# Ledger of designs, part 5: VH-VL binders against TATA-box-binding protein (tbp)

Target 1, 182 residues: TATA-box-binding protein (tbp), of Cenarchaeum symbiosum (o74045)
Amino acid sequence: MLDPRTRPRVVNVVSTSDLVQRVSAKKMAAMPCCMYDEAVYGGRCGYIKTPGMQGRVTVFISGKMISVGARSVRASFGQLHEARLHLVRNGAAGDCKIRPVVRNIVATVDAGRNVPIDRISSRMPGAVYDPGSFPGMILKGLDSCSFLVFASGKMVIAGAKSPDELRRSSFDLLTRLNNAGA

## First folded at step 14 (VH-VL; from y6 with light chain S28G)

Design q3
Fold by ESMFold2, fold request of step 15:
Structure q3 (fold): chain C 182 residues (1-182), chain A 117 residues (1-117), chain B 105 residues (1-105)
Amino acid sequence: as target 1 above (182 residues)
Amino acid sequence: EVQLVQSGAEVKKPGATVKISCKVSGYTFEDYYIHWVQQAPGKGLEWMGRVDPESGETWYNQKFKDKATITADKSTDTAYMELSSLRSEDTAVYFCARWEYYDFDYWGQGTLVTVSS
Amino acid sequence: DIQMTQSPSSVSASVGDRVTITCKASQGIDDYVAWYQQKPGKAPKLLIYYASSLQSGVPSRFSGSGSGTDFTLTISSLQPEDFATYYCQQFYRLTFGGGTKVEIK
């Protein structure tokens, strides 16, 4: 039996925020820790990566920002706050406040053993398993989450919008696998 | 529960190399960056650089870019910092610390490196 | 570049006194300041993060405040074990203040 309280390991968090102002392309092109090229994407955005960031922040000239590659919500929000400070201190944006929003949490769970997905997929309503197309079994959660389960016992949870939703979804996934005879 | 344990004090001659280890326990090594901080005798704290244990990616303070080499070994949950071409001004305590994005929540006990003839 | 300036560099105080340590950034850094305590021969210990949030296990006599450029660490009733050097740190540049040595008289 799989332990339904096995903690999922967060591998990527996507979050967004809005500076609610235009960002200076000229200043972004001159800033340290920022990659901006007018020839790329019509000059619509730059990319900020600093020593503290696990991933990076995309900054659009409209003022919208996307944080990717962080391994926690705290780090994902931290990347957006750091990018804001970086832009303000380098004169690319005026001083402002932001309210980050989580858009997607991707996490993994490892059963530590093989899972017989070819046997149990038929016992799980809504499961999709077509190894000719994709080697894993695909499941939907009740809400925004999707699950991938591989024969190796590796599992992926995607689409969670909060740590609480992720925790509930992980418990649900492992319970459903146990009930199907995993 | 979280611990960072560093290798012991070293006495080196000018021009030598030293490699300091920082072994972690009580958490998943790959989930947090490990940073290194210098404290010269009677001085404050100065950030040196860091490593992402998952990817091996590093970033250095420009002051230490040609002095320090930071690595991580996932198989032993250990970060390393090598200091090359040691001079007397490199005499200091060197700390490893875990980055909790905004701050350093756990620190190694420090490693004294003394450079003398 | 932007630096963190701590004041005073040292202070002597009696047990029970209120002690205030100031950290000033050369430009605004919001409330992303951490405070550390370092006793002689020991590693720094995190006390305060986000300018005012107490780290778990830190006595409530420690408090932090401030925003923008001016930040304060306060020890409301100094105890003998509070002899140490205190550092502020900003996350944006991974820089520390110069330290404030607190001596119990």
Scores: ipSAE 0.389, ipTM 0.780, lowest interface PAE 3.6, mean pLDDT 89
Fold by ESMFold2, look of step 14:
Structure q3 (fold): chain C 182 residues (1-182), chain A 117 residues (1-117), chain B 105 residues (1-105)
Amino acid sequence: as target 1 above (182 residues)
Amino acid sequence: EVQLVQSGAEVKKPGATVKISCKVSGYTFEDYYIHWVQQAPGKGLEWMGRVDPESGETWYNQKFKDKATITADKSTDTAYMELSSLRSEDTAVYFCARWEYYDFDYWGQGTLVTVSS
Amino acid sequence: DIQMTQSPSSVSASVGDRVTITCKASQGIDDYVAWYQQKPGKAPKLLIYYASSLQSGVPSRFSGSGSGTDFTLTISSLQPEDFATYYCQQFYRLTFGGGTKVEIK
């Protein structure tokens, strides 16, 4: 049997925040660890990546920011806070506080063995499995989560808005697979 | 339990090369950056650089970019730092540490490198 | 880059004393300060993150405070195991303070 308490491994967190002010394009073009090119996206944004960032932060001239590529919520929020400090220190934005918000958590679960999705998909109401179109079984989860389950035993959980929701969704997924005969 | 275990102390002559290992256990090696920190005798802590164990991507403090080469081997869960063209000024304790974004939550025990002629 | 200035560089204290260590950032960094303890011949150990959040397993006699440019680490009622060197660190540009050695009087 699959262990419903198997820890999901977070592979990407998307979070956003708003500086609630315009950001200077001139300053972004001149500062280190920032890629800004007026020819790219009409000059609407720059990208900040520092040595500590796992991913990067997109900074829009409007003051909106998007953090991608971090492997935890803490790191995702950290990227936004570091981007704010970088902008303020270099004069691209005025001092401010931000309130980061998680938009999406993607995680994987590895069963460590094959899962007979061709057999169990018919025993799971609402499951979508059409190997001619897509090699994985697709399931809807709790709240905002979706699941992908592959015959190899690799699984993907997407759409979680918090670590607690991710944990509950992982437990739900593995329990439902066990009940279906995985 | 998370552990970072470094290779033992080294005594080298000027001009030599040393390679320090940092083997991790108790977590998924690929999920966290490994940073390296120098502590010269009687001095404070100074950041040297880091590696992403997933991709092998590195960043260096400019002070150390021509001195240090940082690598990771995810098949053995081990990070490495090689110091080349050693000089007496390179005598220090070298630490590996796990980056938890705002801070370093776990550290290796340190590796003393002594460069004497 | 942002520099961190610690004071004092050393302090002599007795078991039971209250010890306060300060760290000043050259530019505002708003609550992004960590504190480490290092004993001779050992690795640093994380005590405090986010200026005031206690790391798991750290005794409650350790506390941190401050924001912006001025940060403090306080040890209420110093214990024998607390004699060590303490470092502050800011995450932006990965900069450490110069350290404060706490010695037995």
Scores: ipSAE 0.579, ipTM 0.831, lowest interface PAE 1.8, mean pLDDT 90
Fold by ESMFold2, fold request of step 15:
Structure q3 (fold): chain C 182 residues (1-182), chain A 117 residues (1-117), chain B 105 residues (1-105)
Amino acid sequence: as target 1 above (182 residues)
Amino acid sequence: EVQLVQSGAEVKKPGATVKISCKVSGYTFEDYYIHWVQQAPGKGLEWMGRVDPESGETWYNQKFKDKATITADKSTDTAYMELSSLRSEDTAVYFCARWEYYDFDYWGQGTLVTVSS
Amino acid sequence: DIQMTQSPSSVSASVGDRVTITCKASQGIDDYVAWYQQKPGKAPKLLIYYASSLQSGVPSRFSGSGSGTDFTLTISSLQPEDFATYYCQQFYRLTFGGGTKVEIK
């Protein structure tokens, strides 16, 4: 039987923020730790990567920003705040405040053993399992979450908007698998 | 509890190489960057570089890019820093530290490297 | 490059004194400043993050304040175990201050 309190491991957090101003393409092209090329994506955005970032921040000339690749909400928000400061210190944006918002948390859970998804998928209403098309079982979860469950016992939870929602969704997933005979 | 445990003190001659280990426990190694910090005798703290334990990607302070090689081994939850062509000015305590974005929340105990004739 | 200038470089004080240490950034860095305590022969220990937030397990006699370019660590009533060197650090460009040695008379 699976332990419903197994802690999910966060592998990606997507967060967004808005500078509520246009960002200077010229300044982004000239500043360090930033890749901006008008030939790429029509010149609509630059990409900031600093030594502290786990992922990167996409900065649109509209002022919208997307933080990807961080492994915690703290780091994801930190990437947006660092990008804001970097833009301001290099003259690409005026001083401003941002209010980061989590858009997606992706996490993994490892059962540490095989899970008989071919058997239990028939016991779970709404489960989608077609190994000819995709090797994992697909489930809908709480709120905006979805689950992928593989025969190896590896599992993916996506769509959580907070660490608490992730925790609840992980508990829900493992409980439902246990009830189906995992 | 989170721990970073470094290898023991080393005494080296000029021109030698040393490899310092930093084994972590109490958290998932791949989730946090490991940074390295030098402290020369009687001096302050100076950032040297870091590694992403998941990908092996590194970033170095320009001062140390020809001195230090930082690596990570996911299979043993251990980060390494190799210092090459040692000189007397490399005599220092070297720390590994966990990056919690904004700050370093956990540090290794430090490894003293002494370079003398 | 944003420089972090710490002052004083050292201070001698008695148990019970209020000790104030300052850290000045050469350009504005918002409030993303951390403070560390390092006792002789030991690793640095995080005291304060985000300029004023106390790390868990740190005694309440430690406090941080400041914004923009000027940041302060205060020890409200110096204790014998507070003999140490204190460093500020800013997360942008990973820069440490030069340190302040607190010597207890």
Scores: ipSAE 0.550, ipTM 0.812, lowest interface PAE 1.9, mean pLDDT 90
Fold by ESMFold2 at other seeds, fold request of step 15:
Structure q3 (fold): chain C 182 residues (1-182), chain A 117 residues (1-117), chain B 105 residues (1-105)
Amino acid sequence: as target 1 above (182 residues)
Amino acid sequence: EVQLVQSGAEVKKPGATVKISCKVSGYTFEDYYIHWVQQAPGKGLEWMGRVDPESGETWYNQKFKDKATITADKSTDTAYMELSSLRSEDTAVYFCARWEYYDFDYWGQGTLVTVSS
Amino acid sequence: DIQMTQSPSSVSASVGDRVTITCKASQGIDDYVAWYQQKPGKAPKLLIYYASSLQSGVPSRFSGSGSGTDFTLTISSLQPEDFATYYCQQFYRLTFGGGTKVEIK
């Protein structure tokens, strides 16, 4: 039996925020840790990467920001706050506050053993398994989450909007696999 | 429980090289950056650089860019920092620390490197 | 270049005293300041994050406050184990303050 309380490992968090102001393209082009090129994406955004960031922050001229590549919600929000500070300190934006929002959490679960997806896929409502096209079994959750399950016992959960939703989805996935005979 | 365990103290002559290890346990090594911090005798803490254990990507404080080489070996859950062309002013305690964004939540016990003739 | 100016550099105090340590950033960093305790021969230990949030296992006599550029660590009633050096740290550019040594009087 799979342990439904196996903790998922977060591999990517996407979060967004809004500076609610225009960002200076000229200042972004001049500041360190920022890639801005008018020839890239029509000059509509810059990309901030600092030593502390696990991923990067896309900063749009409109003031919208997207954080990607962080391995926790804390780090994802931290990237947005650091980008805000970096923009303010380099004169690309005026002093402001932001309210980051999680958009997507992707995590992995490792069963620690093989899972007989070829045997159990037909016993799981809505499961898709076509190994000629994709080696994993595809499941959708009841909410925004989707699952990938591989014969090796590696699994992917995508679409969670919070750590709590992720934990519940992981528990649900493993319970459903157990009930199907995994 | 999270632990960062560093290699023991080293005594080196000027011009030598030293490699300090930082073995982690109690969490998935690839999930967190490992940073290195210097503390010279009687001085404060100074950030040196860091590594992403997943990709091997590094970033260095400009002051230490020509002195330190930071690596990670995810097969042994160990980060390393090599200091080259040692001089007496490199005598310090060197810490590895786990980056929890905003702050360092777990630290190695420190490795004293003494450089003397 | 951003600087974290920590004061005082040292303070002499008795068990039971209230001790206040300040940290000033050269530019605003809001409440993203951490505080560390370091005893001689030991690694730094995280006490406070987000300027005022207490790390798990840290006694409630420690508190942090401040925002913007001015931050304070307070020890409400010093205990014998609190004699140590304290560092502030801001996450932007990974900068530490110079440290404050708290010594027994």
Scores: ipSAE 0.475, ipTM 0.800, lowest interface PAE 2.6, mean pLDDT 90

Design q3
Fold by ESMFold2 at other seeds, look of step 14:
Structure q3 (fold): chain C 182 residues (1-182), chain A 117 residues (1-117), chain B 105 residues (1-105)
Amino acid sequence: as target 1 above (182 residues)
Amino acid sequence: EVQLVQSGAEVKKPGATVKISCKVSGYTFEDYYIHWVQQAPGKGLEWMGRVDPESGETWYNQKFKDKATITADKSTDTAYMELSSLRSEDTAVYFCARWEYYDFDYWGQGTLVTVSS
Amino acid sequence: DIQMTQSPSSVSASVGDRVTITCKASQGIDDYVAWYQQKPGKAPKLLIYYASSLQSGVPSRFSGSGSGTDFTLTISSLQPEDFATYYCQQFYRLTFGGGTKVEIK
C-alpha cells in the first residue's frame, strides 16, 4: 500500500504578472542579466536571469511576464518581483506594482517501489496507458491536475494552482492507485 | 530540522589552498541554492557566490571569481568552496547559507580561515 | 546598483531600553528586506523577512517596519541576549547593510 500522505516534491512553478505598460526593447538589449535579440522571436520578448533566480523570467514588450523554473511559489513570485525591480532600475519600465498569479505547479511523488501500471490501468476509468507511445499511465485528477504514473514508482502531478490543491490531488492519486491494487 | 554543518577552522600560509565543506541535512539538498558569505575580522557580511546543487551551475560575485571555486556533491549532500592563492586579506570567517529567495533562512556555523605571515 | 545604508553603526543601551535601527536602500525594494542578528563567533540568525514578518521562533519584542527605501528594526525592551550586531539585507543582488552593533551601556 502506498502512503496517501506522501509529500509531493515541487519541481517547477509557473507564475505570471503584468506590468500594465510597454517595456523598452532597447533598454532590455542593453541591461545586464537580460537576453534580448530582436532577431529572435520577432523581438517580442527578453529573458531575465539573475544570481538569485532558480529559473528565469520572460518579459514581453507588452509588459506581460512569465516566471518559470522556480521550485516553490515563494521563489516563483520572487522572480517576478525581482524582474520588475531589474526593469525599473535599468529604465526599461516605469515604476509600478504587480500582482503575481500561480498558473501551474509541477511536483513529483516517489512510491519507493515499482507500481504495476500495466495491471491496474484497466481498473482506473479514464486512465490512458499505451506503452508503445508513452511509458507512463496518464490520469486526470482533481480540478486542473493531471497525473503521470511510471512503473518505477515515480509519479508526476501537474496543473495544480496552489499548494493546497497539490496536496489534495496527491492524496487523491495515491488513494486511487491503492484502490486499484497498486 | 534543517542543518548546515561546516568543516573546522584552518590555519594556512600565504599561497596555499583551502577547501571548506558544508554538509546539509533535514531537507532535499537539490531544492535550494547554497550561497557563501565572507566576514573579515571585525567587518560586515559580503556575498561571494552560490551553487545550484541540482545542476552544479554557479554564479560568483566578480570580486571573488578568481579566488573562489564553489561546487556541490549530490551523493553526499555537501557543498564546497575552495579558496586559492591565499593572502593575509583572505583571513575571514566563511559561511554557507540556504537561499529562501528573499533571505537566508539557515546558515552554517562558519569556518575561520587564518592566513599568517 | 542598490546600496544599503545602515545607521547607526553602534548603539550603547541598557536592558529594558527601546532600540531602533534604520536601513535605507538607494532605490525602492518594496518589502524585500530581511534583518539578521549575529552574536560574536556565531552565524547570523534570520529575525525578520518581508520587512515586518517575524521568522518562526523569534520573540515578539522584535519588530520590523518600512517599505520602499526606509526600513527599521525595533527591539521594544532590550534583553541581555539581544546585545549583538544586526544586519539588514535586500534580495536584489544580495546586498547587506554595514551592520549595527548594540552594546552594553
Scores: ipSAE 0.571, ipTM 0.837, lowest interface PAE 1.9, mean pLDDT 90
Fold by ESMFold2, fold request of step 15:
Structure q3 (fold): chain C 182 residues (1-182), chain A 117 residues (1-117), chain B 105 residues (1-105)
Amino acid sequence: as target 1 above (182 residues)
Amino acid sequence: EVQLVQSGAEVKKPGATVKISCKVSGYTFEDYYIHWVQQAPGKGLEWMGRVDPESGETWYNQKFKDKATITADKSTDTAYMELSSLRSEDTAVYFCARWEYYDFDYWGQGTLVTVSS
Amino acid sequence: DIQMTQSPSSVSASVGDRVTITCKASQGIDDYVAWYQQKPGKAPKLLIYYASSLQSGVPSRFSGSGSGTDFTLTISSLQPEDFATYYCQQFYRLTFGGGTKVEIK
């Protein structure tokens, strides 16, 4: 049986914040660690990547920001705070506070063995498994989470809004797989 | 628990190359960047560059981009830094450190590289 | 780029003394400053992050303060194991201060 307390490994956190002001396109085009090209996406945003960032931050001219590619909530929020500081230091935005919000956590779980998804998919309510179209079994969680389960024992959890929700969803997934005969 | 263990001290002649290893344990290697820091004798700490062990992506301090080559080997949980065309001013202790966004929470013990004729 | 200037470069002190060292950023960096302790022949050890938060296992005699450009590390009652060099570091551009050596008086 699978261990329902297996720790999921976070691979991506998406978070957002708002500077509540317009951001200078001219300043973004001139500052380091920022990719801005008015020919791309109508000039509506720039992309900040610094040496410390695991991912990047998209900065919209409206002042909205999206952090992607971080491997923890701490790093995801850190990317937004660093982007704010970078914009302020380079004169692209005025000094301000931001309130980051987690939008999505994606994590993996590895069973360490094969999982007989062809056998158990019919025993799991709501499971979608069509190997001719997609090699994994697709499941919905009780909250905002969804699951992908592959025959190899690799699994993906997406849609969590907090580390606590992720942990509970991982426990739920592994318990449901055990009950179906995994 | 978390450990970064570096290869031993090296004595090199000018013009030589050295490759320092940094083996990690107690966590998933791919989850954290590994950075390298130089400390010249009697001097402070200077950031050199880093690697993402997941992708192999690197970023260098401009001062060191022609000197250092940083790599990671996921199969052995080991980061490397190679220093080329060694000169006497490259004599220093070199540290690897784990990046915990905002700060470095774990450090290797350091590797002394001595460049002398 | 942002320079981190530490002062003083050296402090002579006795066990039990209150020791204060400062770090100044050339531009504002909010409160994203870390402090490290390094003993001779050893690796740096993280003491303080976010300017004022103690790393786990660090004695409460260490404290950090400051925001913006001016940051302070304080040792309220110096102990024999605290004689070391202390570095500040800012996460933006990964810059270290020059260090402050705390020596036996």
Scores: ipSAE 0.515, ipTM 0.815, lowest interface PAE 2.4, mean pLDDT 90
Fold by ESMFold2 at other seeds, fold request of step 15:
Structure q3 (fold): chain C 182 residues (1-182), chain A 117 residues (1-117), chain B 105 residues (1-105)
Amino acid sequence: as target 1 above (182 residues)
Amino acid sequence: EVQLVQSGAEVKKPGATVKISCKVSGYTFEDYYIHWVQQAPGKGLEWMGRVDPESGETWYNQKFKDKATITADKSTDTAYMELSSLRSEDTAVYFCARWEYYDFDYWGQGTLVTVSS
Amino acid sequence: DIQMTQSPSSVSASVGDRVTITCKASQGIDDYVAWYQQKPGKAPKLLIYYASSLQSGVPSRFSGSGSGTDFTLTISSLQPEDFATYYCQQFYRLTFGGGTKVEIK
């Protein structure tokens, strides 16, 4: 039996925000910690990475921003706030407020043992398992979450919008696996 | 309980190399950056650089980029900082600290490195 | 780069005194300031984050305030264990203030 209280390990959080203004491409090209090249991606965005960031922030000329690669919601939102400060302090954007929004939390759960997905997939409604096409079992959760379960016992949870939703989804996944005979 | 435990004090001669360890416990090592901070005698705190234990990626304060080499070993949950070509002005206490994206919430106890003839 | 200037560099005070320490950023950083306490021979300890939020286990006599460029740490009634050096820190570019030593008068 799997322990339904096993804590998922967050590996990526995607969050977004909007500066609601255009961002100066020229200033981004000149400022530190920013990769901008007009010849790349049509000059539509730059990438900010600072020493404190776990991932990076994509900044579109339109003012849209995407934070990726952070390992917590706190860090993901922190990357957006740091990017805003960096842009403002370097004159690439005017002073503004942002309202970060979580778009996706990806986490892993490791059972530490094999999971018999060959045997249990037929006992789980909605499960997709075709090892000739893809080695893992694919499940949809409630809400916006989806699950990948591999025979090795490694599992991926994607689509959560909050740490609490992630916790509930992890509990749901492991409980459903147990009920199917994992 | 989160803990960062550093290796003991070192006395070195000019030109030598020292490697300081920072072993973590009480959390998943790969989830947080480890930063290094210098405190020279009678001086304040100065950020030196950091490592991502997951990827091994590093970033250095320009002042220390030719002095320090920061690494992480996921198999032992240990971060390291090596200081090369030691000079007397490198005499300081060196701290490792865990980055909680706005602040450092846990610190190692510090390692005194003394460089003297 | 954003510089953090602390004042005073030291203060002499008695048990029970109110102590105020300031930290000024050369450019605005909103409320992303942390305060640390460091006793001799020890590592810094986080007291306050987000300019005014108390870290768990920190006595309520410590308080922080400020936004933008000017930040303050206040100890409302100094205790014997509060004689230490205090540092501010801002998260952008990982900059520390120069420190303020609180000493027995």
Scores: ipSAE 0.524, ipTM 0.821, lowest interface PAE 2.2, mean pLDDT 90
Fold by ESMFold2, look of step 15:
Structure q3 (fold): chain C 182 residues (1-182), chain A 117 residues (1-117), chain B 105 residues (1-105)
Amino acid sequence: as target 1 above (182 residues)
Amino acid sequence: EVQLVQSGAEVKKPGATVKISCKVSGYTFEDYYIHWVQQAPGKGLEWMGRVDPESGETWYNQKFKDKATITADKSTDTAYMELSSLRSEDTAVYFCARWEYYDFDYWGQGTLVTVSS
Amino acid sequence: DIQMTQSPSSVSASVGDRVTITCKASQGIDDYVAWYQQKPGKAPKLLIYYASSLQSGVPSRFSGSGSGTDFTLTISSLQPEDFATYYCQQFYRLTFGGGTKVEIK
């Protein structure tokens, strides 16, 4: 049996915030740790990556920001706060406060063994498994989460909007697999 | 629980190379950056650089970019820092530390490198 | 770049004294300051993060405050094990203060 308490590993957190002001393209092009090229993506955004960031922050000229690639909510929010500070310090934006919001958490679970998805998929309501098209089993979980399960025992959980939701969804996934005969 | 264990003290001659190890346990190595910090005798703490153990990507303090080479080995959960062309001013304690985005929550015990003829 | 200036560089104090250490940033860094304690021959130990949040296992006699450019670490009643060097650190460009040594008077 699979251990329902297996800790999911967060591999990506997407969070957003809004500076509620325009950001200077000229200042972004000149400041360190920022990639901005007007010829790329129509000049609509720049990308901030600092030594501390696991991922990066996309900064739109409109003032909207997207944090991607962080491996925790703390780091994802930290990337947005650091990007705000970096923009303000370099004169690309005026001083402001932001309220980051989690948009998506993607995590993996590895059973460490094979999972007989060819045998159990018919016993799982709503599961989609068509090995001729795609080798993994797809199913929906609690709330807005979805699951991808491979015969190797590797699994992906996506769509969680909080660490608590992720934890509950992981437990739910593994319990349902066990009940189906995994 | 979470531990960062560094290799032992080294005594080296000028011009030599040293490679310091930092083995982690108690967490998933790939999930956190490992940073390196120098502390010269009687002096404060100075950030040297870091590695992302997942990708191997590095970032260096410009002061140390020609002195230090930082790597990570996912198969052994170990980060390394190699110091080249050692001189007497490289004598220091070198720490590895885990980055929790805003701060360093866990540190290795430090490795004293002494450079003398 | 943001410079971190600690003061005083040293404090001579007795057991039971209140000790205050300050750290000034050259530019605003709102709540992005950590404080570390380092005893001779040992690694730094995280005491305070987010300027005022107490790390797990740290005695309540330690407290932090401040935002923007001015930050303080306070030891409300100095104990014998508190004689050490204290460092502030900001995450932006990973800069440490110069340290404050707390010594026996």
Scores: ipSAE 0.594, ipTM 0.838, lowest interface PAE 1.7, mean pLDDT 90

